# Miniprotein binders against q9fmw8, part 1

Every score and structure here is a prediction.

Target 1, 279 residues: q9fmw8
Amino acid sequence: AEGLSPVAGGIVALGKFDALHIGHRELAIQAARIGTPYLLSFVGLAEVLGWKPRAPIVAKCDRKRVLSSWASYCGNIAPVEFEIEFASVRHLNPQQFVEKLSRELRVCGVVAGENYRFGYRASGDASELVRLCKDFGISAYIINSVMDKNQVSVNTEEEDSKSKERGQVSSTRVRHALAAGDVRYVTELLGRPHRVISRTRTQDLTSKRGRISLQTSSLLNLPPGNGVYKACSLIVGDKHPISCKVIVDTSNLYIETEEERFHNSDESQEFQLLGIEFG
Structure headers, positions and changes below count from the first letter of each chain, unless a header shows other numbers.
F, E and O are the ipSAE of ESMFold2-Fast, ESMFold2 and OpenDDE, as the mean of both directions, binder to target and target to binder. V2 is 0.75 times the mean of E and O plus 0.25 times the DockQ between their complexes.
Where letters were taken out, [cut] stands.

## First folded at step 16 (miniprotein)

Design r1
Fold by OpenDDE base, fold request of step 18:
Structure r1 (fold): chain B 279 residues (1-279), chain A 81 residues (1-81)
Amino acid sequence: as target 1 above (279 residues)
Amino acid sequence: KPSLRELVQEYKELAEELRKLAKETGDELLKQAAELISEAIDLLTQAYEIDGTDWEILDLVMQAMELLDEAKRLIEQAVKT
């Protein structure tokens, strides 16, 4: 028996789920109103382009936690992310992609944003998605973009750029806000504090006088820009968050806790995951 | 493999060298090649910065590669004349 697709009978949200921001959450909410919500993510774009991969906004290991936090918005169902290799779909025209959704993945419906573009050369739009889904017997729902309420009028005077930026919440805005060190604005765009994950050797977790130093190379996702962040939380394994101050430079993060003795509980592990929440 | 930043920097340097050479020789083909490389750099920069789907990003990169291929043809023509 050819195994049923993990998304079979479900509603898939279509988008680029880099930041898992409030706009992405709205796609999941709409999917959950219609059926079982899934996120369809494409992976391997950097490999397809031959580029060095970018640091993700959300650490890969932390994505499930973020999606689980959306269960309360999604009828008590956490959206499940399904990953597809972009190399396998990059050449598909809009019709072939919808055919794959219907016949191979056996989805019952799709949810996408009004600006969604898909298929080879991005030739399909949201209207074409609705049309093709109808032709293949799949439900399609297009949602309005979630607008950013804190539109700093970046009057970039440059008139002519076809910037799809209509003031919607975007992963690009999250990246810019992180680079600027505006962690409050990042929290608003994400609907949660930004969490940086570090994979550190247990031996390198030397707390001298409540200070931990992490190398930037140990980070599994994008930190905020260089600066001093006074309102942070340190998360070690399943322990309660510890209030801390974080100093970010180009090479290191310096975490200052009020607790003098950071006892590494699990000395048996060669590597530990540390979480830092900024907000 | 070069990073996109390294690749963009290499193309910026190439475009500047071609502009200089075009000014020194009066060769319009080299000038046009430098313009196409500059447009390709802009598309590659957009592909890196946009909040688009993977197909939109790939399309911008494909357009940039088409411009670079045309720039290469113009350079090859300029060297043969």
Scores: ipSAE 0.724, ipTM 0.876, lowest interface PAE 0.5, mean pLDDT 89
Fold by OpenDDE base, fold request of step 18:
Parts: C-alpha cells; sequence; structure tokens
Structure r1 (fold): chain B 279 residues (1-279), chain A 81 residues (1-81)
C-alpha cells in the first residue's frame, strides 16, 4: 500500500522557504485559515546543478523550532514542512506538477505568492496555478507580496533593470542584511531574532573567563558579517538563554558571557548544539 | 565540485583571454564568443542571487548553458578556419 502522503488532506504553501521570513509566515497563515497548514519545500537544487551547496539562512535542525513559533499565528497549529527532491519534479510541466499535488500528494489546496513561478522552464505563473488547481478540484489562494516597511534602498548600483524586486521581503534581502551585519533589520524581515547554530565538541566548550571561541566551520547556517554584536543570547541545549556579546571574524566567533561558569550539563554527549541569537 | 563563484571566475578569465585574442587577430567569432560567455556569467550570477523558485533558478542556468554551448561552437568554428 503506497502510504498516504504526509500532506494528504492539507493545504500546502508553495515557495522557496530558505529564510522562513515574514512573507513565508504569511503563506502559512493563509494555509492555516483554510485547512491544515504545510510547507512544501524542494531540496537538492545544488546537487542538480552540480554546485557546492550554499550555507542556509536557517539551520536545518532549527527549522522545526521556527515553524513551531508560528503556531500562534496559524490557529495554534504549527505548520509541518514536507520536503521533495527537486530532481524528481524539475522536468514536470505546470499541469503535471498540479496533477502530482492532487493525485499523488492528495492536497486539498495550495497557497502561493503573486509572483510564484513553477514547472519546467518556470512556464507556470500564479494565474496558471489557479486555473490548473480548479481543473484538478484543488483550492488555490494567491496572496500579495509582504512589503518591506524599512525601505533601506539597498540601491546597490547594480539595480540591473531585470530584478523582479518590488520592495518585498525576500531571502535575498535577509542575506544582504546579514552580510552587512544589520541584525536589527534581519529581525524585522524574519519576524524573530536570527539564530546561528554551532555543532561543537563538548570538550571545546571550555569557558576560559566567560569566553567561548567557535570556529566558523562549526556553523550549520549563515552568521552575520564580521563585527561586534553587543545584544545577543546564548542557548545551550534546552537551557535558559544567557546574555552575551559576540565578536564575529572570518575564522571564529567569540562569545563573551557574564556568567563565568558555563557548566556543561551533559558531559556524556560528545557533541552539543549551541544557539546564538542576534538581536 | 567547483563552487558557482569558482566557475564564474574561470569563465571571466576565459572571456578576457578570448577578447584579447580577438583584438590581436581581428577574429569576430572569438569576439562574439566572449560576449556570449559574458552574458552567460550574468545569468549565472542572477541564478545565484534571485529570490526565485528552483524552476526559475534552473531556467536561468539552462539559458546560461545554451549561451556557453553557442560560444563553444563559435570558438570551434574560429579554430577550423
Amino acid sequence: as target 1 above (279 residues)
Amino acid sequence: KPSLRELVQEYKELAEELRKLAKETGDELLKQAAELISEAIDLLTQAYEIDGTDWEILDLVMQAMELLDEAKRLIEQAVKT
């Protein structure tokens, strides 16, 4: 028996959910208004292209926490993310993709942004999505783009006239704001503080005089640009957040805590996850 | 596997070499090939930076590869003449 799709009977939000920014949250909110909300994410694009994967904005292990924080916006239901290998869908025309949503995944509806493009050669748009969903008996909801309220005109002089940027919140804007070290602006775009996750050996978590050093290579997602961040929080496992200062350089993050004794609670674990919130 | 940045840098170097050679020889095919490589680099850069779906990104890469294939044909033609 081919098991029921994990999204069967649900409403799937369609998009590229790299940053999980406030625009992505709005897709989930609209999905939750009409049914059980899911995010449909495609994975493996870098492998399809033969490229080295880029560092994600959100650490893979932290995505579930972010989605759980959206429950209060989504009728007390945390959206669930369902991943599909992009290699399996890259050749589908718009009709074949909607057929997959209806017949294989058995979704009841979809939510997408006004600029959503899909199918082979991006030949499907939001209007075609609505049409095809109707033909397959699926509900389709198109939402307006969430506009960035902070018009920092990143007039990058390379306003190459082809940019579809209309001032909407985007993962690209989050990447640029992170690179600039503007963690406050990142917080506004994300609707939450940016969290960097490090996988560190328990033995390397020796706080000498309230200072922890992490290698940039231990990070599971994109840090902010080089600089000094005075208003940060350190999260070790499920412990209460500790106020800290973070210095970011090219090779290391230096965390300065007021608490001298970082007692590693679980000396039994070879590796621990550290979270650093910036904001 | 090369990063996109490494690949783009290799193509930038190739385009510059072809432009120099075209200027030295007066070969218009090499000049056109260098122009197509430059356009392909722009598309690859856009594919890396856009907030688009995986299909939009793949489409830009496919367009870039089509230009690179045409550039290769022009270079091969220039070497045969």
Scores: ipSAE 0.719, ipTM 0.873, lowest interface PAE 0.5, mean pLDDT 89
Fold by ESMFold2, fold request of step 18:
Structure r1 (fold): chain B 279 residues (1-279), chain A 81 residues (1-81)
Amino acid sequence: as target 1 above (279 residues)
Amino acid sequence: KPSLRELVQEYKELAEELRKLAKETGDELLKQAAELISEAIDLLTQAYEIDGTDWEILDLVMQAMELLDEAKRLIEQAVKT
């Protein structure tokens, strides 16, 4: 806007930060060891493709809470997310993108995973990033992938990098674990319990025999697969979490709890944000 | 806006119709168009499932669109003959 970007002088982590999983956290940790950590996120891919957006893994309104939880890993400085519209960069070749990082955004360093690809037609890889950053006076740090220690590698004829990719912590692996209802494994991949956010009518927060009924259409992010989840927590505003059981089906979520203190039938607002933690 | 699932289903149905018509008429252009559409479906499915950057996803979609454009040209040519 005024020639000074919010990330000027910072160390930006590059990647697709949809899940904010432990691999993403590692990028932030490494950025924080070098300087002021930022996540450089791209937004608007679905609009570029002309598609309906799919449900995000982390609700947009919940991302700051997740990033704040990383502060203790990052020298007590929570990384800040800076968003770029993908439409504005989709046509840039690798050199033009690094030029934008240097001259427009004025970052002093980048951190990226070993499998990072960027630029028009995905023509740049991690080695190209390092070379180009050197040309433009930006420090570049390539970070080894965080491996999922609960997955065993298979004997293959493939290169180590391809084997690593199959065993890496990834957003795809998170989505698959959620679909399978394996919330314990999701917790391991994310480094935190999965939190689903619902934009809930205030009248629906009133317990009826200890049960709240929500429509899946009210959810702001991806729920786990259909099933019964006994060790959940209900979060209403800043109140203490309430132990609950959650039943997920295709059209509805049912929350069963012994607590009646959260009813808000007299609340003046029509809608409220409700958090549901699985595990 | 359509979902990717809806788009893929429409292309699957088109490819099936083209294969049926190619078998009935012996038209090699319709057969080739169906195979291009099937390959595009694979690329679109990969774009949805890949754990990659927005550039990687867009590139897969662009490749799929190139195949669909060629399939359209083959269909138009077959109709003309």
Scores: ipSAE 0.704, ipTM 0.858, lowest interface PAE 0.8, mean pLDDT 86
Fold by ESMFold2, fold request of step 18:
Structure r1 (fold): chain B 279 residues (1-279), chain A 81 residues (1-81)
Amino acid sequence: as target 1 above (279 residues)
Amino acid sequence: KPSLRELVQEYKELAEELRKLAKETGDELLKQAAELISEAIDLLTQAYEIDGTDWEILDLVMQAMELLDEAKRLIEQAVKT
């Protein structure tokens, strides 16, 4: 006797969508081939654990832009993200979770990766998902993991070329590549340049002596590791990207550009969102 | 509220301190506690690194907390004698 959910009748991709990497994109592509695509995301894990949350890979305010960019891969249908509080589902066993998908959310189908785990104590796997979905009248589609590009040999004591050549695309690989400052590899894993968002005081958007200085604490998502990045873009509002160099250190992020003031700045706001793409 | 990374570092330091104390005293319970904490550290490290669902991350943390609770009981037992 509950009303229709926002995802009713849709095909939901299941997973942890922190990076929105090309593996996540493949889930959305499959969902769009079958019906109206959604990403079913869980929020609030850090609160359940009692931890300080990690910096997200994709800023929350930037997720819609990323998903909209997938329209060209998804038959001109950008997937929509639906968020569920993890606290509300953490205790559900696999059967109870699929019942929620069927009876409460009223989805028509699900798409998940072959390594998907769900339900209390992660007790359900992809095979269980398929069996339970059949029992509850939901179509289930399992897709293979998206594989990483071939790795080249690197100076190491042990050259394990099999491991490097056969790794799957993962959020862990994205985080490691970001930490290493390998933004080209991050671009390959994400299928787009990594964009870091800063909530910046409007007064600070004017460069001083050829650079803008931001504190790392103002960033809304994970920056690349300490280093110098020469082929970056600065984005203010919907203005055309401005070429820049970015220097990242532990406490600060410095943006060097020829632009002294950004013309579409909104002087009526104390803060603005600033995008930095590491291309 | 600690970050996961800070929590792992804290437990690494505790395990090392317990191993030193176990060598100094010969206390088998302190040695066992350090071993359990090391296993919990491995699970928390997996939770930090896993490319998995929120359920998988929570399960790894729950397993780690079970080991840490047992280590605490062993330490308390060692102190009573």
Scores: ipSAE 0.709, ipTM 0.847, lowest interface PAE 0.7, mean pLDDT 86
Fold by ESMFold2, fold request of step 18:
Structure r1 (fold): chain B 279 residues (1-279), chain A 81 residues (1-81)
Amino acid sequence: as target 1 above (279 residues)
Amino acid sequence: KPSLRELVQEYKELAEELRKLAKETGDELLKQAAELISEAIDLLTQAYEIDGTDWEILDLVMQAMELLDEAKRLIEQAVKT
């Protein structure tokens, strides 16, 4: 009856929610049809591996905004993300993990994709998840993969090998599309424009004839590949987006706009968070 | 902490050196070690590209480390003899 876990009594979506793409959204939608929707995310994989972390697809500070945008799909209740340190669960076999969901976290149900794997050595699959959940009194729902068939922009009329490679929606496809600079395809995969967040010193926002120069090292998440992006928006707080052109290269990101006095003169903060939307 | 790209490059250079030595000496253990390192590189590359859970990524890395450990044993055995 009384849970101490933030997700007690809820329906948790299981997966790797790095991109928050339309496939992830579908898991949240299905969870919301059953009960109170949560995303169960793992953090700290790079530390477990002993590697330098790669840039995330969605900035940590931007994840709540994205999930809030899903409320209209989820019965007007935005799913809440619950994070677990991967180091604390990496050693659990499939049965032990489902036991944790049932007895420690006290979840009521789970939703997962048909290709979901879990537990030590990835030894559990979707069928085993269903069986174990039944044994522990948790409802389990397996959700079909979301496909991106032939939904390239209306001006794409080809049926070739490249079009066939745009099948199942995945975080890997998002990363590849970003690297290729294909921001229209990224928008299709994400169900929203890709937003890059920069933590920028206020003094670095010095505009010279409508150009703002930022270092790529100030970015909190993955930018698109080197190139020129003409249909972009600059977002500062809750203000109306400012149309801009963005030039991305290896070390720098240049923002060009018609506003010459792009300066936050009314705030004396050392740093600001800037949003840059591509498409 | 190294990036995966840096680690893979180091292992590629090691495998190349081992193949060269194996050809010069005829040492089968050095040849086998180079093959295991090449297989580990493939697994690490898959771990970087896989669209899977943290569990799947960790498992691929663990498989690669097991191959690298065995390659180390073979190299040590070859130099002992």
Scores: ipSAE 0.731, ipTM 0.868, lowest interface PAE 0.7, mean pLDDT 86

Design r1
Fold by OpenDDE base, fold request of step 18:
Structure r1 (fold): chain B 279 residues (1-279), chain A 81 residues (1-81)
Amino acid sequence: as target 1 above (279 residues)
Amino acid sequence: KPSLRELVQEYKELAEELRKLAKETGDELLKQAAELISEAIDLLTQAYEIDGTDWEILDLVMQAMELLDEAKRLIEQAVKT
């Protein structure tokens, strides 16, 4: 018996879930209104293209925490992410993809944004998704784009023609806001403070005088741009957040805590995960 | 493999060289090839920046590769004439 797909009987949100921003949360919320919410994520695009992978906005190890925080919005059910290798689906036409959803993955429904494009050469749109889902006996729900409330009047006049960007919340906007060091705007787009995760050797956590130095190479996701961030929180394991100031440069991240003695209680672990929340 | 940035830079340089050569020779095929390379660069840049689905990103890259292949054919034609 071929094992049931992990998303069988569920409602899958369709999208590119890099930032897990408020627009992605809305997809999960709508999925949870219809049934058991899942995120369907594609992986391996960089490998397919032969490109260097980008630093993710959300650290891979932190995605589950973010999704768990959405449980309160999703009928007390944390959405589960299901990953598919993009190489396995890249060639599927829209019909074949919906057939895979119905017959192989056995989903009961899908949720997508109004601008969702899918299948080989992006030939399927949201209307085609609804049509095909109907043909395969799957429920489809299309949601409106979550609009960015903090639209700084970027001169949208000239860029309007080629960019599908209509002022919706996007992972691209999150990347730009992070690069600009606008952690407040990032918080609004994400619906939560941005958390940077560092994998650090326990030996390097010896804070001399309340200062921790991390190499940028130890970061598991995208930091904000170079600058000084005064309102941050340091999270070590499951401990309470510690107020800190963070200085980001090209090579290092410097954390200054108000507490003089960062007693790393778990000297037994060779590596620890540090979280830095910005905002 | 070169990074996308390195590849885009190499193609920018190639397009500039072809535009210069087209202007010097009056060769319309070289001019058209340089235009196609420039369009391909724009598509590759969009593919890198867009908040699209993986299919949208791949489609942009495929379109860029199609333009680059056509540009190559035009260059090869220009060299044979």
Scores: ipSAE 0.725, ipTM 0.876, lowest interface PAE 0.5, mean pLDDT 89

